# Designs tried in a protein design chat: VH-VL binders against q8ixk2r445to577. Part 11

Target 1, 133 residues: q8ixk2r445to577
Amino acid sequence: FFGMLQNKGLTDYCFDYNPPDENQIVGHQVILYLCHGMGQNQFFEYTSQKEIRYNTHQPEGCIAVEAGMDTLIMHLCEETAPENQKFILQEDGSLFHEQSKKCVQAARKESSDSFVPLLRDCTNSDHQKWFFK

## First folded at step 4 (VH-VL)

Design m08 (framework fv_zigakibart)
Fold by ESMFold2-Fast, scan of step 4:
Structure m08 (fold): chain C 133 residues (1-133), chain A 120 residues (1-120), chain B 107 residues (1-107)
Amino acid sequence: as target 1 above (133 residues)
Amino acid sequence: QVQLVQSGAEVKKPGASVKVSCKASGYTFTSYWMHWVRQAPGQGLEWMGYINPSGGSTKYNEKFKGKATMTSDTSASTAYMELSSLRSDDTAVYYCARGGYSYGWYFDYWGQGTTVTVSS
Amino acid sequence: DIVMTQSPSTLSASVGDRVTITCKASQSISSYVAWYQQKPGKAPKLLISDASNLETGVPSRFSGSGSGTEFTLTISSLQPDDFATYFCQQSYRTPYTFGQGTKLEIK
């Protein structure tokens, strides 16, 4: 699958990546932003290697979670996907990060009106259900 | 190429309604979102909201909820913005603008503007 | 709402000058900033998106920079066609808001 990765519970919001420096595409947090339906910085691909790829820019980025963190960060994709870049998109729409045993949830960024995807204990909440559009 | 052509100037009395049109050409109408922005005389720009012509979903600036209604006609490639219960402080130039997106929204093509004057 | 404050409100300059307009956000907005040029009686025209991406067809003398709370639009060598009002805009959070404008005048 590929397209805009939209949240079932936070219905107007999609995965979005907006690095502040084009010379440093990696290392920044993935955010949630109003779905615009045009692809671009909201265009992601779920691969057979269980990666969530941001291939709008070159070099391609892959979403990762570093040890001890709950935020989704953009890393460079590798020829063989490392474990911290693997997400299992389940039939019910959950995105399960196997290395941490947690699910991706749409959540408010502290003290702001902004939203971000974060790792949380898995629940049956619609805020943990995602689909490509 | 890409053009957004708006309806002509309107002069209305307080309490009336006005409907501004924005006819798109030169691109696939349903592939881009249409935003509305107003500019009061001698003042800055104020974002009012947007409509997705594919399906008709809308998002309004809270200040314009219940005041502005955005619609679109896909067969005519035309977006509309209707203002109800007009007051003198609604006097402004109203623009439609095509929404592009990469690192946030930006408005890459604008209509020429429709002047709405509300006076008694 | 995020408030965008431009400085200066009015700027007088001569052809050939380097002109800098600044825009300050009331809170951090990463790089979600666009810049527009507006001439009297005309609709705004997009110059810069994403803080620093020059739009196709816009002369290379225009450039944008900044991140977080402070953003700058620079015209490296002012031309007669550049006398206009300039607006910054944030799209980090709804409602999307514009700066109050900077009027660039000849003289």
Scores: ipSAE 0.005, ipTM 0.527, lowest interface PAE 14.3, mean pLDDT 84

Design m09 (framework fv_zigakibart)
Fold by ESMFold2-Fast, scan of step 4:
Formats: sequence, structure tokens, C-alpha cells
Structure m09 (fold): chain C 133 residues (1-133), chain A 120 residues (1-120), chain B 107 residues (1-107)
Amino acid sequence: as target 1 above (133 residues)
Amino acid sequence: QVQLVQSGAEVKKPGASVKVSCKASGYTFTSYWMHWVRQAPGQGLEWMGYINPSGGSTKYNEKFKGKATMTSDTSASTAYMELSSLRSDDTAVYYCARGGYSYGWYFDYWGQGTTVTVSS
Amino acid sequence: DIVMTQSPSTLSASVGDRVTITCKASQSISSYVAWYQQKPGKAPKLLISDASNLETGVPSRFSGSGSGTEFTLTISSLQPDDFATYFCQQSYSYPYTFGQGTKLEIK
């Protein structure tokens, strides 16, 4: 799948990656922001290896979750996707992180005015349902 | 300066409809969600729903589905909330309110309120 | 729906007093709470967002705290302008819901 990865519960928000330094594309947290419909920083690719790729800048980034963390960060993509970069997009729209056994949920970043995708225990909440647009 | 200016008070008969307007100024209208909140006389606040002016998508409190319709006009920077099939228990002050920092989880600016009275 | 219950419903106090208003959620809502002040005949005004973030232009005597299911709004030294009704609001889940309000009146 290709496109903007939108949340069913937080209906106007999309996955967004806007690194502050274009010379260091990886290492920053993935956020959620109002869907603008223009691709760019909100354009992602879901691959056959279960990766969520960010191809707007070079080098290409792949969303990952580091051990013991619940935040999604941008890593360098690898020829063979490591387990921490694999997300299973299920038929019901759940985005399941196999390594942690948790689901990606639209949530507010603690003590701030921003929304972010976070790993949470899987529920049937619309905040854990995603689709490409 | 951010301002939300609502239309004036309305007195309606049961069964009528009413359309309340909320004109925004002092910011980019399409960059913030517009929420609607109701307050019955002497009562608390009740969230009705929101509209995203950048595309017109809406989310309603289930209680108001089929009763309230939210729309917006981006060229006029105006949001609208229409109530249909008015009953006496629709008597309330209706507020428009802007979602904080483009979000909807808190309301940083409010309109002055529009009193809707339903009586025979 | 998440039910927000405020305590007390009415609070009588004098200028200079420290007052605390409590808000309880029917389930855990993390820090997704805002506080509003409403004076008679006026629209509500945002005081606190995200449980403890003081909004620009709100006097420093106002503070918010809390976690999970219990939240508090504190006014450290009550001023004449502070006599009003106060509402808490959760944004953890749709529909957003408000507490029933606490009326702060002159003792």
C-alpha cells in the first residue's frame, strides 16, 4: 500500500515525519498531524516485509520501535527487515508490532500539544485503527 | 487577534429548525478544528461534535446524530451548526469553540454563544 | 461515556483563601484533562490544559495537578475576579465530556 496512513478514531490525523535537520533524516520520533492530502512528509509505503517506509528523503527511512520503548522512531531501512521494524496491518485496521505484541495507537504526547503514535496493549478502539488514503 | 463571532439569539416554535453561524477571524480558519458545545439553562457543558474546515469532515457526539448538522464555508471563514425538529429540551446556549493548537482536546477560544429558545 | 464528577458542587470562600476543586473520572484518562472558568453571561475560558499546563495570560495563582482518575485545580490566593463556575473536561475518549461544574462563591 502507498499513501497517507490515517487514524480512524482521530479522524483527521495522519502519520507524519518532519525531521528538523534534512542532513540527519533518521533518529527522530514519528508524529501525527492534520492530514494535508499532499503526500510529502505524510507519504508512506507499506511493504511486503511489513515495513512502513518513508521515501520522501534520502536515505530511505523505516519506522522502528527500540527495545523497551513505546515510541515510533525513524531508522535506516535494511535489506532484510529486522523484527523491530515489522508492523502487521490487520484486516480490521490494527497495526500490530509483532516483536512487542502491542498495537499502534493514536495518543497525545505527555505534557505537550502534539499527537504521536505509541505502542499500547491491543484493544478494539478506533484510535488503534489505521488505513492508507 | 483571534475572534469567534456568533449569530444572534433565536426564538423558535417546536418542529422548526435553526442554523447558528460562527465567523472566525485572526487566524488561518482551515488550520484548526471547530467544535460545538451546548449549555442548557443552569446546566453544565455538553460536547456536540467538531468539523475540520480543511475538507469538511465531521465527528458527532452520538446523542446529536440526526439532530445537528455541522458545515463550514472556508471562503467566508464561517462554521455553521443546524438543529432540526426543535423541541423544548433543545433550549440552550450554543457555543462554537476552537480546538487548541489544531487539536480538539481542549478549547482555547470560544464564541460568545447563541441563545436558542424553543417555545410555543 | 467517561463520566467526570466534580467536588464540591458549591464552594464558599474568602479573598486570600487557598481553594481546591477536585475532578474524578469514571476510568483512567492519563493527563487528558482541561479546566475552564465561566462567569455569568460569558463563554468559558481555558485555564489549564493537559492537567497542569497553565495557559498564556492566566494568573500564576492557578495550578492543576493529578493523574489517572483524580485531578485538582488549585487557586493559591483567591482574588475577587476568581468567583465563577469551574469545569473540568476529558479528551481521552470520544465523546468529550465535562464535569457538572463547581460554583465558587463569596463566603
Scores: ipSAE 0.008, ipTM 0.568, lowest interface PAE 10.7, mean pLDDT 86

Design m10 (framework fv_zigakibart)
Fold by ESMFold2-Fast, scan of step 4:
Structure m10 (fold): chain C 133 residues (1-133), chain A 120 residues (1-120), chain B 107 residues (1-107)
Amino acid sequence: as target 1 above (133 residues)
Amino acid sequence: QVQLVQSGAEVKKPGASVKVSCKASGYTFTSYWMHWVRQAPGQGLEWMGYINPSGGSTKYNEKFKGKATMTSDTSASTAYMELSSLRSDDTAVYYCARGGYSYGWYFDYWGQGTTVTVSS
Amino acid sequence: DIVMTQSPSTLSASVGDRVTITCKASQSIRSYVAWYQQKPGKAPKLLISDASNLETGVPSRFSGSGSGTEFTLTISSLQPDDFATYFCQQSYSTPYTFGQGTKLEIK
């Protein structure tokens, strides 16, 4: 799949990655932002290796979760996807992170009007359902 | 201060339409979703749907699809809910409510309500 | 649709009492519950979000608990201003649904 990764419960919000420094595109948190489809910040590729790739720059970024963390951050893609970069987009729309056995949920960033995807225990909530637009 | 101010009471005949307004102030109108909830006399609350004022996208409770139409005017910071083909069982107080979000939606500020009475 | 059932439908209590209202969901909804207070002729007021998160400005005598299918709103020491109807609401799945309400009356 290739496109904007949109949330069913927090409708009109999409995965968004906009690092301030093009020379340091890794290590920053993935956010959710109003789906607009302008520029490259909201376009992701879901690969056969179960990666969510950010393809706008060289080197390419891949979304990952650090051990013990619940936030999604950008890492460099590798030829063989490491376990912390693998997400299963399930039939019901859940985005399942295999290594942690948790699902990606839309959530509000602390005390702000900003939203972020976070790992949470898996549910059938609309807020954990995603689709490519 | 956050305020949601709704239009005044309406009395309509069966088959008519009514359009309720909800004017927001005290916050950035496009940063929050606007939900609509109704309450029939002496009854509980019923969620009708919501609109995202940024872009105008909507989500309706299936019961109100084809019956309610939600719109917004960003320049006026006003949300609207129009109910068509009115029947006596549409008699209710209609509320607009601002959607806060955490583990799902919750409604942190409500309009004062607009009473719609459908009577022949 | 997820059905939210409140008990009791009506509760009589005296000032100073500990009051407990229960809300049951027809399926597991984790912690996706909010509680509202409504006085006659007024719009509902948010008390608690995310099952247990107390809204700013709401007195500390109000508390929420629960997860899965059973949720509780507790008022630790009832005050005169607390006589009202209370509603629970699930935001787990559309359509978002409310309990039928619990009317708290003076004894």
Scores: ipSAE 0.072, ipTM 0.740, lowest interface PAE 5.5, mean pLDDT 89

Design m11 (framework fv_zigakibart)
Fold by ESMFold2-Fast, scan of step 4:
Parts: structure tokens; sequence; C-alpha cells
Structure m11 (fold): chain C 133 residues (1-133), chain A 120 residues (1-120), chain B 107 residues (1-107)
């Protein structure tokens, strides 16, 4: 699947990656932002290796979760996807992070008015359901 | 500072339509979703749906699909909820409520309510 | 739809009493619960969000707790201003639903 990855509960918000420097695409947090429908920083691909790839810029990035963290960070994709970069997009729309046994949820970023995807205990809530558009 | 001011009470005949307004002030109108909640006389609260003023996207409680239409006017910072083909059981107080978001939705500011009475 | 059931439907109490209202969800909803207070002729007012987060400006005698299927709203020392109807609400899944309400009356 590919396209703009939207949240079912936080309507019209999409995965978005807008690094502060186009020459350094790694190490920054993935955010949620109003879906604009133009691809660009909101275009992601879910691969057969269970990666969520950011392919707007080269080299392509892969979403990862660092040990002990609940935030989604952009890393460089590897030839063989490491466990921290693997998400199972389930039939109900849940994004299950295999290594942590947690699910991706839309959330407000602490101390701000912006939104981010975070790892949380898995629930069947609309706020943990995602779809490509 | 944050205020939601709704239009005044309406008395309508069966089959008519009514459009309730909710004017927002004290915050950036497009940064929050506007929800609509109904309360029939002596009854509990019933969620009708929401609109995202930024994109105009709506989500309805299935019970109100085809009955209620939610719209917004960004330049006027006003949300609207229109009820069509009014019946006596549409008699209720209709509230607009601003959606705060944390683990899910909660309604942090409410309009004063608009009473809609449907009578012959 | 997720059904929210409040207990009791009506509660009589005296000023100074500790009052507890329970809300039960028909399925597990984690902590996606808010509590509201409504006085006659007025709009509801948010008291608690995320099951236990006290809204700014709400007196500290109000507290919320619970997770999963059972949630409680507690008023530690009832004041005259607290006689009202209280509603719980889930936002776990659409349609978002409210409990039937608990009317808190003067004993």
Amino acid sequence: as target 1 above (133 residues)
Amino acid sequence: QVQLVQSGAEVKKPGASVKVSCKASGYTFTSYWMHWVRQAPGQGLEWMGYINPSGGSTKYNEKFKGKATMTSDTSASTAYMELSSLRSDDTAVYYCARGGYSYGWYFDYWGQGTTVTVSS
Amino acid sequence: DIVMTQSPSTLSASVGDRVTITCKASQSISRYVAWYQQKPGKAPKLLISDASNLETGVPSRFSGSGSGTEFTLTISSLQPDDFATYFCQQSYSTPYTFGQGTKLEIK
C-alpha cells in the first residue's frame, strides 16, 4: 500500500515528515499534520518487509522506534529491515510494532498544539486505526 | 476567552428544515473540530457528529446520516448544523462543542444550546 | 455501539458527603472517558478527561479513576454547588456515547 497514511479517529490528519534540513533526513520525529493530498512529505509506502517508507527524498527513510521510546523516528532503510522498523498493518487498520508489542496511536505532542504518532498499549480504538488514501 | 455562541430558539412545523449556527471566538477556529450533541427534553446526551473546519470533512453518527448536515464558514468562524424533514422527535436542545484531543475526544467548551421545537 | 451504563441513576446526598458515581462500558475502552456536570437549563461542563485528568478551574474535590470497563467519579466533600446531573462519555470508537446520567439530589 502507498499514499497518505491517515488516522480514523483524528480525522484528516496524516503521517508527515518534514525534516528541518533536506540534506539530513534521519533522526527527527514523525509528526501528524493536516492531510493536503499532494503527497510530498506525507507520501509513505508500506512494504512487504513491514516497513513504512518515506520516499519523497533520496535516500529513502524508514520509520523506526528507538529502544525504550514511544516516538516514531526516521532512520535510513537497511537492506534487511531490522526489528525496530517493522510494523504489521492489520486488517482492522491497526499498526502493530512487533518488537515492542505496542500499537501506533494518534496523540497530541506533549507541551504543544501539534500531533504525533506514538506507541501505546494496543486497543481497538479508532485512534489506533490507520488507512492509506 | 473561548466562547461558542449559538443562534436562538426555533419553533418549526413538521417537514420544515432548521439551520443552527455556532459562532466561535477566543481561539483559532480551524485548529479544533466542532462536535454537535443533542439532548431531548428530560433525556441524556446524544453525539451527532463532528466537522473539521480546516478541511470541511465530517463524521456522522449513523443515526443522523441523511438527517443532519454539518458545515462551517472559516471567514465567519461559524459552524452550522442543519436538520431536514423535521419530525416531533427532533424536538431537543442542540449543542455545539469544541473537541479537545488527548487519548480521544473530550468537549472542553460548549455553546449555550439551541432549543428546536417541532410542533403542528 | 459501546453502551455506557451509570450507577446509580439517582443519588440523594447531604453537603459534606463523599459521593461516588460509577460508569461501566460494554467493552474495554482503556482510558477514553470524560466526565461532565450539567445543571438545569445549562450546557454540560467538562470536569475530567482521559479518565483522571482534572480540567483547569474544576475544584480539587472532584476526581476520576478507572481503566478498561469500570470508571468512577468521586466528589470528596459535597458542596451545595455540586447538585447536578453527571454524565460519563467514551470517545474510544464512533459513535461516541454518553451514559444515561446520574442525578445528584439534596437528601
Scores: ipSAE 0.244, ipTM 0.787, lowest interface PAE 4.5, mean pLDDT 89

Design m12 (framework fv_zigakibart)
Fold by ESMFold2-Fast, scan of step 4:
Structure m12 (fold): chain C 133 residues (1-133), chain A 120 residues (1-120), chain B 107 residues (1-107)
Amino acid sequence: as target 1 above (133 residues)
Amino acid sequence: QVQLVQSGAEVKKPGASVKVSCKASGYTFTSYWMHWVRQAPGQGLEWMGYINPSGGSTKYNEKFKGKATMTSDTSASTAYMELSSLRSDDTAVYYCARGGYSYGWYFDYWGQGTTVTVSS
Amino acid sequence: DIVMTQSPSTLSASVGDRVTITCKASQSISSYVAWYQQKPGKAPKLLISDASNLETGVPSRFSGSGSGTEFTLTISSLQPDDFATYFCQQYYSTPYTFGQGTKLEIK
C-alpha cells in the first residue's frame, strides 16, 4: 500500500511529516494534520518489510519508535528493516508496532491543539484504525 | 571490487580554480551518492557536500556554497569537484567517498585522496 | 550544526590493551554514527556503521556502542595494525560532521 495514511476515528487527519529543516530530515516527530489529498508531506508507503516509508524526500525516511518512547520518529531506512521500524497493518486497520507490542493511536498533543500518532495499549477504538487513501 | 580513483596532486596559486575527478568502478554509478570530504594538513575531516549521479542533484555544506561545484558524468562513471577562488586555507587532501541512498550516509568506500596545495 | 567531540585526543597504549574512545554529540542523533580508521597518508576506512554494526572484513576485536548523545568505540585487544587515528561521524543531519579525531599511539 501507499498514499495518505488516514485515521478512521479522527476522520479528517492523516500522517504528516514536514521537518522544519531540509538539512535535518530525520529525528523529528511524525504528526497528524488535516488531509489535503495532494500527497507531498502526507505520502507514505507500506513495504513488504513492514516499514512505513516517507518517500517525498531523498533520502527516504522510515518511521520508528525509539526504546522506551511512545512517539513516532523519522529514521533513515536501512537495507534490512530493524525491529523498531516494523509495523503490522492488520485486517481491522490496527497498526501494530512489533517491538513494543503496542498500537498506533491518534492522540492530542499535550498543551497543544495539534494531534500526533502515539503508541498505546491496543484497543478496538477507531482512533487506532488506519487506512491508505 | 569497488574502486574510487582520483586525479593527481595539484599546486595552484591564490585566486585560481582546481577541478578534482573521482572515477568509480565495480558498482552501478547511479545507485549511490558521491560525497566530498576534505582534510587540511594535520586536521580533521570536513564534509563538503554530495551529488546524486542519478539526476545530478547536489547538496552542499553551507560553508562551501559558491566555493565548490559538484558535477558528474554518468557515461564515464566519474564525479567532479571544482573549487574556485583558491586561498591558502584551501590547502588540503580532498576525498571522494561513496554514500548510500536508503543505506545511510556513512562512507563505505573512499578515493585515495587528491592533495591540493595553494601557495604563492 | 551538530558538534562531535571525541575523547581522548591522544591515547598511548600497548599491544594487548583494551582501549576505548568516546564520541559525544551536541544533540541526540539516535544511532546515526560511523567510526573510521585512518593511517598516515591513507584515506579513512569504515569500521562501524549505525553505532554498532561491524563492517565486513573488520576484525571482531572492534566494537561500537551507544545511542543518543554518547558513543564508544572499543578495541578489545590492541594489535600493532591498530595504531592509527580514529574518527566518529554523525549522519543524522547535514552538514555531516566528524569528531576531531583520536590518535592512538604506541606507549
Scores: ipSAE 0.005, ipTM 0.532, lowest interface PAE 16.6, mean pLDDT 85

Design m13 (framework fv_zigakibart)
Fold by ESMFold2-Fast, scan of step 4:
Structure m13 (fold): chain C 133 residues (1-133), chain A 120 residues (1-120), chain B 107 residues (1-107)
Amino acid sequence: as target 1 above (133 residues)
Amino acid sequence: QVQLVQSGAEVKKPGASVKVSCKASGYTFTSYWMHWVRQAPGQGLEWMGYINPSGGSTKYNEKFKGKATMTSDTSASTAYMELSSLRSDDTAVYYCARGGYSYGWYFDYWGQGTTVTVSS
Amino acid sequence: DIVMTQSPSTLSASVGDRVTITCKASQSISSYVAWYQQKPGKAPKLLISAASSLQSGVPSRFSGSGSGTEFTLTISSLQPDDFATYFCQQSYSTPYTFGQGTKLEIK
């Protein structure tokens, strides 16, 4: 699958990654932003290795969870996907992170009106359900 | 064949309000943001804000908060921008522009502009 | 607010010349820059997005470069149709701001 990864509960919002510099495409937090339908910074690929890849710039980035954190960060893709970069997209739309046994949820960023994907205990909430447009 | 057609020129007195329309055609209206940009005579471009026609969410330049109101009518594929409490320094050409996004906003199609003149 | 400063404010050139217009941001803005051309009485026209991405239908003599705080628009061989005012724009932070414009005139 590839496309814009949209949230079922927070229906206007999509995964978004816009690195501050073309020479530094990794290390920054993945955010949720209003879906614009143009692809590009909201265009992701879900791979057979259970990675969520960002292919807009080279080298390709892969969404990862930092050790001890609940936030999603962009890292360089590796030849063999490490456990912190593996997300199971389930039939009900949940994104299950195998290493932590948690699910990706659309959440409000602390002390702001912006939104981010965070790891949370798995529930049947629509805020934990995602689909490719 | 993307086209943005704006309403005609307006002449208003100080204290009045004006509502400019922007009718879109040739694309799916709810798939793009609509931005508003003004240009005073002999001056540069000034971004006013945007509306997402899908859901109606807006973002305003702080300078226009409480003065400009952006709305949209999805059934008519039309965006609106209303300015209240007009002053002489609101005299400008007002443009609607379709927003695409890649490393920030880019405005790929523009309306022809609506001249608003505020005379004392 | 992020201030975008263009130089020069006015540029005189001849057909066939290579011209460059510079845009400087008051803080680092990565590649969040677009360039527009405006002719008298008309709406602006998008030339370049993301600092260097040429828009479809824009002649290849136009190019953009730069990142961080300094950006340039280059016209490699000036044509009569290119005499116009050019604006840069940042979209790194709200409010989105434009440069003051560079008027390209016949020498």
Scores: ipSAE 0.006, ipTM 0.547, lowest interface PAE 13.3, mean pLDDT 86

Design m14 (framework fv_zigakibart)
Fold by ESMFold2-Fast, scan of step 4:
Structure m14 (fold): chain C 133 residues (1-133), chain A 120 residues (1-120), chain B 107 residues (1-107)
Amino acid sequence: as target 1 above (133 residues)
Amino acid sequence: QVQLVQSGAEVKKPGASVKVSCKASGYTFTSYWMHWVRQAPGQGLEWMGYINPSGGSTKYNEKFKGKATMTSDTSASTAYMELSSLRSDDTAVYYCARGGYSYGWYFDYWGQGTTVTVSS
Amino acid sequence: DIVMTQSPSTLSASVGDRVTITCKASQSISSYVAWYQQKPGKAPKLLISYASNLETGVPSRFSGSGSGTEFTLTISSLQPDDFATYFCQQSYSTPYTFGQGTKLEIK
């Protein structure tokens, strides 16, 4: 699957990655932003290796979660996907992070009016359901 | 500071349409969703749907699809909810409510309500 | 649809009492519950979001707890201004649904 990765509960908000410098593609948090339908910073690919890949810039980025953290950050993709970069997109729309055994949830960023995807205990909530458009 | 001011009471005949307005002030209108909630006489609260004023996308409770139409005017900071083909069981107080979001929805500010009465 | 059932439907209490209202969901909804207060002729007012987050400006005597299928709104020391109808609401999945309401009356 590929395209804009949208949340079912926080309607019309998409995974979004816009690094401040094209020479520093990795290390920043993935956010949620109003879906603009133009691809670019909102275009992601879900691969057969269970990666959420960002191919808009070079080098290619893969979404990861560091041990003990709940935020999704952009890392460099590896030839063999490491465990922290593996997400299972299930039939019900849940996005399960294998290493932590938690699910990706839409949330308001603490002390901010911006939105972010976070890892939280899995629920069958609309706020943890995602789909490509 | 945040206020939602709704249009006045309406009395309509069966088969008519009614359009309720909700004027927002005290915040950036396009930064929050506007939900609509109905309360029939002596009954509980019923969620109808919402509109995202940034772009105008809507989500409806299936029960109100084809009956309610939600729109917004960003230049006027006003949300609208139109009911078509009115019947007596559409008699209710209709509220607009601002949708806040943390890990899910909650309605942090409400309009005063608009009473719609459908009678012959 | 997720059904939210409140208990009791009516509660009689005196000023100074500790009051507890329960809300049960027909399925597990994690912590996606909000609580509202409604006085006659007025719009509802948000008290608690995400099961336990107290809304700014709401008196600290109000608190919320619970997760999964059972949620509780507590008023630690009832004041005259607290006689009203209280509603729980789930935002776990659409359509978002409210409980039938609990009317808090003077004993």
Scores: ipSAE 0.386, ipTM 0.816, lowest interface PAE 2.8, mean pLDDT 90

Design m15 (framework fv_zigakibart)
Fold by ESMFold2-Fast, scan of step 4:
Structure m15 (fold): chain C 133 residues (1-133), chain A 120 residues (1-120), chain B 107 residues (1-107)
Amino acid sequence: as target 1 above (133 residues)
Amino acid sequence: QVQLVQSGAEVKKPGASVKVSCKASGYTFTSYWMHWVRQAPGQGLEWMGYINPSGGSTKYNEKFKGKATMTSDTSASTAYMELSSLRSDDTAVYYCARGGYSYDWYFDYWGQGTTVTVSS
Amino acid sequence: DIVMTQSPSTLSASVGDRVTITCKASQSISSYVAWYQQKPGKAPKLLISDASNLETGVPSRFSGSGSGTEFTLTISSLQPDDFATYFCQQSYSTPYTFGQGTKLEIK
């Protein structure tokens, strides 16, 4: 799959990655923002290695979650995907992070009006259901 | 070379159970989902569910919940689908199929099918 | 559940013909459609994914188009090997559902 990764529960929001410095593509948090339908900073690819790749910049980035953390951070892709970069997009739309055994959920950023994807215990919530557009 | 090889045809009586196997080769078994699809004689295709061999999580079509049980054996690269309490309307060809590259919900490789006949 | 309706259910054609099969979804499914070919006694074979993505090894005479609720499979110049049953499938949400099939037969 590729395209804009949209949330079923937070219906107008998509995965979004727009680092403030175009020369530093990695190390920043992935956010959720209103879907604009134009790709660009909202264009992601789901690969056979279970990666979520950001292919609009060079070098290409891969979403990862560090052990013990719950935020999705952009890392450099590796030839063999490390465990912290593997997400299973399930048929009910759940995005399951294999290493932590948690699901990606649309959530409010703490003490903010902004939204971000975070790892949470898996539930049948529509806020944990994602699809490519 | 990706290959899915299923167990042979089965003839069962009503009320019996049957377990169909699907042995995978030519790829990393735990990197792809395994789906099961049924086709009754002369009819269309029905998606039954899937198993993720990495961890064993499953998703079932509501129609087959309580009827089908999906499991996998990663050391043998084999997926299984068991049907319980067989009825005549379970007579069908059962296929295993791999979730495809970049698109886990499209089926890029299929087993040859296992015919299950339920008759009294 | 999303219902997929194919038309026609049976299509008679000659070698060299351009044939078109249509698939309609009961709700918008973006581009999440696959097309399969099935010959008697054989497993289905994936031809097209994501509405228009031709699978590796599938002849270029096959093409797919559409988005939203209406999708089309086209064979630009029918060959003898193409007489088979064709199925569309939605992959937008579970349960994944197939059209009822279109049987392509010799005139």
Scores: ipSAE 0.006, ipTM 0.523, lowest interface PAE 15.7, mean pLDDT 85

Design m16 (framework fv_zigakibart)
Fold by ESMFold2-Fast, scan of step 4:
Structure m16 (fold): chain C 133 residues (1-133), chain A 120 residues (1-120), chain B 107 residues (1-107)
Amino acid sequence: as target 1 above (133 residues)
Amino acid sequence: QVQLVQSGAEVKKPGASVKVSCKASGYTFTSYWMHWVRQAPGQGLEWMGYINPSGGSTKYNEKFKGKATMTSDTSASTAYMELSSLRSDDTAVYYCARGGYSWGYYFDYWGQGTTVTVSS
Amino acid sequence: DIVMTQSPSTLSASVGDRVTITCKASQSISSYVAWYQQKPGKAPKLLISDASNLETGVPSRFSGSGSGTEFTLTISSLQPDDFATYFCQQSYSTPYTFGQGTKLEIK
């Protein structure tokens, strides 16, 4: 699958990655932003290795969750996907992070009005349901 | 206008079962998850679990697994919580509460509570 | 399980006072805290969600703040109807857990 990864509960919001510097595309948090339909910084690919790839820039980035954290961070993709970069997109739309046993949820960023995807206990909430558009 | 109305107080002997009802009105019953929270006499609040009325999926606090069973009837807009093998330490007020999962998990409307007393 | 600890357990105050109740989480829970008011014989009532969002119909003298592990509920000018028990609740992960409660009583 590929396209803009949209949230079912936060109906107008998509995964978005806009690094502050073209020369440093990794290490920053993935955010949610209004879906604009133009691909660009909202274009992702779900691969056969269970990766969520950011293909808009070179080198390619892969979404990961660092040990003990709940935020989704952009890392460099590897030839063999490490466990912290593997997400299972389930038939009900949930995005399950196998290493942590948690699901990706649309959430409000701490002390602000911006939105981010975070790992949370798996529920059947629409805020934990994702689809490619 | 949202209301949750629970069944009346129950007095049971040890070993019996009790089924508490919670009738919802003023909103679309299947759009919100129904939670159950207990409060023992003079004690704080304990979350027991929830049921998704759309489909009937449940999640229990491990402490209440095997003790509580949650069900719902969408045609009657009613949620149920059954306690089995009652013991004196099950004496408490049991609340149903409407919850949302989208921005965090809080309880915006509560039933009036059902007192369950287990006499020995 | 995430443990929520409230302080103080009992607070004596007079009408017109500014009162603050604190809630501490055993781990970081972002802003996922709700506050409830419970009067004797009644069900709890939601006051604040997501640490600082005042529920519709709740008087503006109530406010919430905090993030991470420390949260506060403030009543800027205490009214007679505010004497009650207050509970915080973490909304971060299951099992959802409540603080032990703070009883606000007349001085």
Scores: ipSAE 0.006, ipTM 0.553, lowest interface PAE 10.9, mean pLDDT 85

